# VHH binders against Probable E3 ubiquitin-protein ligase HECTD4 (HECTD4), part 29

Target 1, 370 residues: Probable E3 ubiquitin-protein ligase HECTD4 (HECTD4), of Homo sapiens (Human) (q9y4d8r3627to3996)
Amino acid sequence: SGGDPTYAFNIRFTGEEVHGTSGSFRHFLWQVCKELQSSSLSLLLLCPSSAVNKNKGKYILTPSPITYGEEQLLHFLGQLLGIAIRADVPLPLDLLPSFWKTLVGEPLDPEQDLQEADILTYNYVKKFESINDETELEALCAEIASQHLATESPDSPNKPCCRFTYLTMTGEEVELCSRGRHILVAWENKDIYAAAIRSLRLRELQNVECVTAVRAGLGSIIPLQLLTMLSPLEMELRTCGLPYINLEFLKAHTMYQVGLMETDQHIEFFWGALEMFTQEELCKFIKFACNQERIPFTCPCKDGGPDTAHVPPYPMKIAPPDGTAGSPDSRYIRVETCMFMIKLPQYSSLEIMLEKLRCAIHYREDPLSG
Key: E = the ipSAE of ESMFold2; O = the ipSAE of OpenDDE; V2 = 0.75 times the mean of E and O plus 0.25 times the DockQ between their complexes.

## First folded at step 14 (VHH; framework vhh_8h63_2)

Design v5 (from u2 with T104E; at its last look DockQ between E and O 0.67; V2 from the best seeds 0.00; counts 0 for: pae E 3.5 > 2)
Fold by ESMFold2, look of step 14:
Structure v5 (fold): chain B 370 residues (1-370), chain A 119 residues (1-119)
Amino acid sequence: as target 1 above (370 residues)
Amino acid sequence: ELQLVESGGGLVQAGGSLTVSCAASGFTFSSYWMGWSRQAPGKERELVAGIGTGGRTYYADTVKGRFTISRDNAKNTLYLQMNSLKPEDTAMYYCAKGHYDIFEGPDYWGQGTQVTVSG
């Protein structure tokens, strides 16, 4: 039974006024999620495709034998997903679509999900599937042998060969079948070899033991039987929000305090500067402004219309700075993260606005207000 | 005004089939999950089938494989095809509009349509 770990966290997810206390709770979840994605825990593995800049920064559950401690951590991850749903607080977890498919019970696609997770293995498998004669096979095996340690056929000591082995996603060599270390890849079995590698990767992505532990933790918080009504994307959105900062949505859900208007020149400079930001810079801005890495970028309204008044941290609020100290260009941007409020000086140019915003997001990585 | 109007109920022999439907109005039908709940005499109301905005479905174990839920977003209509009916399926069947959060359950029901299965 994994029910005891749920009591280790006394999380206030049912608070009546979420925006008033949500800053410290959001920061806590951010920290926990960063620890879960830390290489020191080995719980999550950066997907292999990230090594060639495909799905960069996306994780899968580490496909290795489960220990009791790993089972408990995976159960805890499931509980966090459930808490995120109940509290409407997006978690900053960057997980591949294959994870969300396995979580809701959607079958993996043997082409799409393999390609997304491990494009190098996908391409390797496709090479064996597409060769047309034994000379192409021999050339391919020679190419592979030259990339790793030399391998030799027992029948021809200097002839390169491949065996029925492959590296797991964690770098361990495994047999693809019984006695695979003793079975050479030949023309007559090349398609079986390719299928075995594909099967290995799909089993690693399916990761039944780990997903079962995550689902057990999730089920302690929400009724699992209803997951069949959600797509993988819907599950991701309800737990983690959007993986990118939608500037148009943010602008549409911004309010201006104390008579400020969107057409005021320094407000135009503000949005102009944000339009120049990279997604990395926009994420730092959101962290600076409301103390979380992700915020919702969908409308959870009753009739499908826009209404973010009840979904923290929205709306973002732009207000004048406190007091009248000095010239606007000498002041720094201040925030009240619990209210998603930016106290914005009336800077005289776009260039000054851009400089001050970059100073704010790079100088302070974890702003708080009290 | 939000309305859910069920129709298609009636008397049917055990092993038979019946289709009930629900005409919805007063809200953006395609934006909400929808379902069918039933209440037999002396029992609590139970969600029998549900269908999400993308067409993904839920079925209670007692009806899985026998009932099929579907929706027509162009007609704002929800359907429940009931096959291989059993006397235990006798109940008032209610069209249910989902809450924003599906884990909180339905937040509105229609007047219901009676389904009676005799042996």
Scores: ipSAE 0.323, ipTM 0.768, lowest interface PAE 3.5, mean pLDDT 81
Fold by OpenDDE, look of step 14:
Structure v5 (fold): chain B 370 residues (1-370), chain A 119 residues (1-119)
Amino acid sequence: as target 1 above (370 residues)
Amino acid sequence: ELQLVESGGGLVQAGGSLTVSCAASGFTFSSYWMGWSRQAPGKERELVAGIGTGGRTYYADTVKGRFTISRDNAKNTLYLQMNSLKPEDTAMYYCAKGHYDIFEGPDYWGQGTQVTVSG
């Protein structure tokens, strides 16, 4: 249906031009997600693997003690997830699979989840697990010492050795056991050392305190018991949608208004232009058109239901521009974000269409700031 | 046409076990979460167990540890193994098809199978 969804609360924007309640609401959610992923709040951090181009751009909850204020924000994050689910507004969150596992109560995999979150630590642990004799251990310790300024053994001042300490994800050195800073890694305890590091990372990924706060917020919106039926991936998809834009899907569900047809020349130019877009550009286009970066994963049509039963503002609608003054090529693309409607001039070529679309998605002001 | 046909209900003594089954047809069984609801006389219908598309399960507190829900997608069949049955478990048990949105609850139920637990 073309109607706006009903929300549980009203949002008022002071000092900004608001074009429709639903569009503004979606934009608000987008802004909140961006802010939550910003370094200013320190609630989320990039997973360590991202530093070596593994799971780049994926976040985890910061594994640190939380203040009361942070707890409230995490609670709010939980509520945000719930609202997104209830309103079918996909959130632009890029959270590591381990987060979603913890959210739905699935145990972490000590191998896979560690490797995904912190590949360097994973490899480090594997090195200790794979050594076959004391000589190899000494060699490994020497290597580590050369890289991380390991301390010399009190018993063998000339031999570099590791101690039962390790860095947290936040960069703090912690003891892996009582008086760990005084315990040297030796052949007899190397496996314990490796296991202790693994345990440290898994505890950080579990992040029980932070997840508890998030779940509390989420639970205030939806029944948490139902989450037990969802896989982590399902939960992610339900909350955040797909991380990419399926253009074919978008096209298949697009409605044309006021006599426009899919076969119209300028409409063909429109889709041709979008086919040339990168995923980033497509995301910006969706943002431009409806104040979302992602398309909801759930579609009744995928499940054999009617393709007309989409959650507003879907489907995308294309309509002629308002007014008839001037050459079509001189006009700008306009949108009604609340309805996910694109007012599309009859541009005379694909090149012009492409230019105008790129201009719209890259150079126009935020719909709420203009 | 969508159909859910329950079977396996009956009379059982307290502490006994019973397995009920549901044969599903008319929809892509594997694409939906499925569940079992029950309704006792004078009480509201309640979801007692659910199983997602990935095989993860939900149990009401009243049946947790006693009931086991499972599914065979190849057979389009849903199962509920009920152990340590109690008189309070007496109810009509309905096979439930989930909505595509799990948070909307079931959207279709079978005719039900009667389970009676004698004290």
Scores: ipSAE 0.589, ipTM 0.847, lowest interface PAE 0.9, mean pLDDT 89
ESMFold2 (binder alone), look of step 14: mean pLDDT 86; pTM 0.867

## First folded at step 15 (VHH)

Design w1 (from u2 with Y32N G52S H99S T104E; framework vhh_8h63_2; at its last look DockQ between E and O 0.04; V2 from the best seeds 0.00; counts 0 for: pae O 10.2 > 2, placed apart)
Fold by OpenDDE, look of step 15:
Structure w1 (fold): chain B 370 residues (1-370), chain A 119 residues (1-119)
Amino acid sequence: as target 1 above (370 residues)
Amino acid sequence: ELQLVESGGGLVQAGGSLTVSCAASGFTFSSNWMGWSRQAPGKERELVAGISTGGRTYYADTVKGRFTISRDNAKNTLYLQMNSLKPEDTAMYYCAKGSYDIFEGPDYWGQGTQVTVSG
């Protein structure tokens, strides 16, 4: 959409207790988070490394000038992060570590963060740094020219050369210095060239303007002192929770209602079915059951310790279905998302259980309608 | 070759203090998250403390207020100052190197140093 993104609504939690126990609330946050990640808003983009299967699926803030509307959305993103922390509702965000560093004010590593975000550029820079003589430089430039439909420089038709320009993460060619388009990379300035590219990427990753907006939003929800005290890892974990579903932990902390026991045949089928699920399917199951994809974080040190079991939406509960009408195998799985409760029919086989679970996690269109 | 060598462990009385150290080599120490893990007999290894490249720290609840993690980048050395030690703190303490991917946690541990707290 050619128009400036608009801030749809203002969330005010100042001075109010945030309750994350409602399934609807959790779903709301999830939905908002997904909308903010939408390509239509262009606030986030996949990190360049993702294109070559490094840090696949991880995002960074778009390193481009922002409009007022975009600034407001970024501010809102910050608020969302704060709400997530306060409500113990993990957000389904996959942001690169560099984002979290910048968010908490930790400096980026010019090698590690560059490599993680843009491995191609990292390798490109390293090639220039590692050449030993002018001949190697010429060879490298020739290689680069062959890969890039390099417009033959009209000025030197016979020698492939690089210029002091590079592509931004958004695909725009920029000069790395004043009149960089007219400056050729040579043996004498190759290190400057490499350094300039690194600097460009680091500036893009730092994204001071966007991060400032996000921090401002975050600061409106939680004290700034907390932000300064958190490590990047801690910040991510507190905001986004655990990135995987620990099925054993889930099982160990599940409560059985109305006389159900872990040893019941259909309960064994249930866990057997979940053991067959991929992490993606498990995430969908959790979403189905409690309206969030991730489990909350308590402490990075506790690796799923007992404390997590007491943080909403835990514990998961399994209960019999409502009513007695019809064959169990004809019934559907129902959930009370607000309580993380699964009403599970006594399905007669593992196969039926698996089918019904897969149906439940893939075909639930409106989790709020229940 | 990446190496983490812990030292400073020993026997200490309850309420006492002890500092363990970790000498790191084979990687850029200053560019990596570092931490301490411990493992008691019959228990799983647990992360005790961590320190970011920027010096921000976090602690397990069980050690918060008693333990202090610090780093000297010039010496490639990680420290854990342990105060008010309890018998429950008895464990093998491992120096840990963090993965850049926060979802993976620590990716390398030293050989460990034994800390024993007598009641």
Scores: ipSAE 0.005, ipTM 0.256, lowest interface PAE 10.2, mean pLDDT 85
Fold by ESMFold2, look of step 15:
Structure w1 (fold): chain B 370 residues (1-370), chain A 119 residues (1-119)
Amino acid sequence: as target 1 above (370 residues)
Amino acid sequence: ELQLVESGGGLVQAGGSLTVSCAASGFTFSSNWMGWSRQAPGKERELVAGISTGGRTYYADTVKGRFTISRDNAKNTLYLQMNSLKPEDTAMYYCAKGSYDIFEGPDYWGQGTQVTVSG
């Protein structure tokens, strides 16, 4: 029955040919991933470097104490990662490399992973590590105080100071050591201060409690002990794929319906238009055409699989429109998303092709069900 | 013809060391992950160690820190160095060829080599 939750997790690869299940399943995963990345759940946090255009749109697990409910959601996230592996359906999750390192058990790099996750904190720490004398320290602390509201010393109000405190990634001020709110940064302890901030950020990125919950969920689907044989990148590729659309690969895995040829002028306009698209527009095109923002850009065929084997949703199919009377330039592009099929009018110019494709991806975001 | 030929097993005292090896033929060795499975009487076969094409390793908790897997792609040979052996390590040790998907486990085993650890 449709009320058994274990039925939803006993999935099998069925491809685009199974009516009502394959398209519905991909949409279900897309919607679940959207909800997991929503701010209303507070499960995922945009990495701090995104504020300065580094790793834009990349998430980490929110580094905070977890409730039982959050533990259950993280366990479920782990199950989704396992299902993605078994079903070969990439999840539209954009997680920072440090997440994948912690998932497979690779240690974090104190320089690289901090810089990727929180370049502002990285630069802040480097300033304290690079000063040469007490005068430079005093100048640095004065500069920091001038940028933000000065924190008052309990003993000496109005004195500029840096204390052994720092903001967590969730914006909470914490002590870097016992009684840190009462300890001033001075020449003799500046390196300990810098190291404590590094340690705080690395603990937040390691996020042992949350990663343990995710690994527990993953382990219920796949043999967890084998993760040590995967690189972080391999794990990301197996679960989420890449957020880039490889247009050359897509073109090579496109089939033209009987009567159409790659050299037909409107087909050349079609590919020319896609070459002019930004990656954001290409992702919207894939969503329009097959109801996914991520599709594979490798397949087992390249690794010695059968020549005719295709990973869903491939191949993309280009077909004539349904054959209604009227000017081609007045028609709209239609799709059959479960078949990855595009019914493409014979538009008379590249400019018209661009206009119609942009109309389809920007104003018609409700892909046909099927 | 695909073949995995194990050697180096034998009788060893507890706390001792032993190296088993596996000569592989009939497939592209460097393109496959490889492993060692063991089976004691009355027990199910377990994957003890694995090594990817890129050299990343897996070890079962019962052997971690004591066993080392390695491969020599030029000689098509897989090795397992076993140190600090315990009587519980007594088993048939099988060379294992990995499938394309590591989560499906090995897809071929050799005939095995017996390792016996006395107490």
Scores: ipSAE 0.343, ipTM 0.777, lowest interface PAE 3.1, mean pLDDT 81
ESMFold2 (binder alone), look of step 15: mean pLDDT 86; pTM 0.860

Design w2 (from u2 with G52S T104E; framework vhh_8h63_2; at its last look DockQ between E and O 0.64; V2 from the best seeds 0.00; counts 0 for: pae E 3.5 > 2)
Fold by ESMFold2, look of step 15:
Structure w2 (fold): chain B 370 residues (1-370), chain A 119 residues (1-119)
Amino acid sequence: as target 1 above (370 residues)
Amino acid sequence: ELQLVESGGGLVQAGGSLTVSCAASGFTFSSYWMGWSRQAPGKERELVAGISTGGRTYYADTVKGRFTISRDNAKNTLYLQMNSLKPEDTAMYYCAKGHYDIFEGPDYWGQGTQVTVSG
């Protein structure tokens, strides 16, 4: 159907049938974010460093020329970021720090941001910066020739050489300067060559056209002029939350229902068990308990204001289980994800609590029957 | 009790300069973004400058390049340096305390200090 990729998202949504309200909305956003990060849209590119397990799974905006349809989809991404801020619903987007810097207008660092985005290119340019004489340059060019990067030298047809060209992040060979295909890398210009490659990557990370489209969409939801007061990290946290679960923060924002006390034995077992969880297990617990991969860390009560409220999904609520049948130790943990409510049996030991929690998060036992 | 006390307003000629300041008390000053709002007769109150806890700044387009906001967390004082003043800058200037969420805007204002620019 047409050249509007965001229309495809709408077709999928209407065909899947919405169930519930808050929970189905968060699930919808999860699906949209996964589609936006899919290779089929070519909107987002896995950062090159991910190929060597640095910033694995982190994306940047694809630094190629943008079509009208891609511009509209980036505008939509900006709107999603704004909605996340307004609704306090974190999006499961895995974007590199350089994206957040460009979004709020903070300058990129030519060393740090290059290393984070493309460590292979960073190391490549450092090799040219570290050589001490022409003999080392020739050896480096010979090494590069074994990797099919060097070309023939005009001064010696069989002698390895490099020219003022490089591959873009999308694999296109480009000239680093006017007539770069005809300019050999020599001892006298090797540092200029290295600097030109750094400049190319930084321009690709700046990605002004794509960032402008995202900012336009964001500006339709929130007052864009206020972004100058946010750090890149603050912007990421407000839109995507933390991919890391702070257990002390979660505990501080937990309420106990129906006569339960924080000091009750099984409540102490519950927190003790979570303290033994890895971060992967804690993330699975959050998904189990409120159907989200990330939760906000912002709390109005830290401001000391006269009237405070938790932001969604907070507070977590711990309540007694429904019904009274049987031994507590034979029951499963049940949840009401829309309310972030854990219906917790009075398990008799930490070991049983840990086993039941792991059953709930690892094997996806259905906490609701029927 | 939370208090914001502005001072330094007055009458100034067009093209002149003026500094207004705001003494804050009753809250942890360094923990909140701060700003200056203004309201001219017949107009809505507008945020003309803001400064985050980390020193990042915002300026409305009408004052950008002419106004400079700053804060001294040791003295719990907010400043606005206004240069190249225009008659259109005539307004009551309010010190504003930010909400923890900057997108909700200021949550408290002082009594204000009058700035009048004659042309």
Scores: ipSAE 0.293, ipTM 0.754, lowest interface PAE 3.5, mean pLDDT 80
Fold by OpenDDE, look of step 15:
Structure w2 (fold): chain B 370 residues (1-370), chain A 119 residues (1-119)
Amino acid sequence: as target 1 above (370 residues)
Amino acid sequence: ELQLVESGGGLVQAGGSLTVSCAASGFTFSSYWMGWSRQAPGKERELVAGISTGGRTYYADTVKGRFTISRDNAKNTLYLQMNSLKPEDTAMYYCAKGHYDIFEGPDYWGQGTQVTVSG
């Protein structure tokens, strides 16, 4: 039913005027997610592939030893995931598939997950795996040395060589084996070298310590054993909702109030304007209207089961503005976020509608006022 | 009309094996996760096994390693292979249709089939 989500805890906003409980709660979760993704906490980092426009904007858990404080935050992240699931509030998290795999206990794919997370390392490893002779190895090592301030081997000052060291995702150089700094990559051990690098990255992606903390938090909210029935993608969708706004779906499930009709001229302008919006703008609109950026995942059930349309904050509602003072074109769009309600003036043109909508989604300073 | 019809229950000796089946109708079987629940006398009904639409499985700790849940979407049939049965497994076994939210548990059960394990 289109009721309020079930809250796991009460949120009190002290010193702020807040209207509506549900909208504020959703905003709170949004804000917390943003803070957790903040560089100040260093809990999450962009995957290395992001730097070369692969999986841009996707995060992984920082693969480093964690402090007690960080462990607590990760536990909290787990709880947040659980709360999101229980409350049907999608979290604006962009986490790499490898995270979700580890969360549900699915093993990582040593090829696919490596490639997705760190395409540069993936390609680096593949280069070593694909060489056919010692000459090619030498050439590859020379190339690498030219790109990296190669330390001259004391034993072969004139021959570029690699050593059994590699950079962690956090930028620390580590030995790939005992005394790796003193072991040269040669034809005889190149495959071991490549395998060691792969293992390093996979271990970093698995991030057992951090995931354990997250799972512990999650387990405090939901039965972890049930996660075995979810694919990583299903887990992601359940927690984070749809990564895009389906405008057609939104339109199909919008309710019009106080005598408004879908065929009203200004309503047509409204939908016409949204059709011109980018996905980013649409996300901002949803945020503006209901204090979350994402919509819940739709149930694939065909047999009359609950659909997203029955999950808060759905349905969206369009209503006339409060009061009749002033010309419609001079009025601003207002929202009641707790109800996912847009109070829409009868703007006289599509152009004005577009302008007013863009103003609303970009310039609203207080999302808690509605 | 939604129907779940269980079969295959009976009396079995401890250590024995039994397979129960569930014939589903009245809904798109392949679109829902399915499960088996059981209820022993004086105890609450519990989910003992579940299987997702993709074939991923869940088992209660009490049956893990002994029971196997499977489904045949072409036949709209759910199965539970029970091995190494114990007297503690004695219960009415219910076929369960999954709720859209797996964390809410099943939303519909069959009439059940009785499984009795003698010591």
Scores: ipSAE 0.443, ipTM 0.786, lowest interface PAE 1.1, mean pLDDT 88
ESMFold2 (binder alone), look of step 15: mean pLDDT 86; pTM 0.871

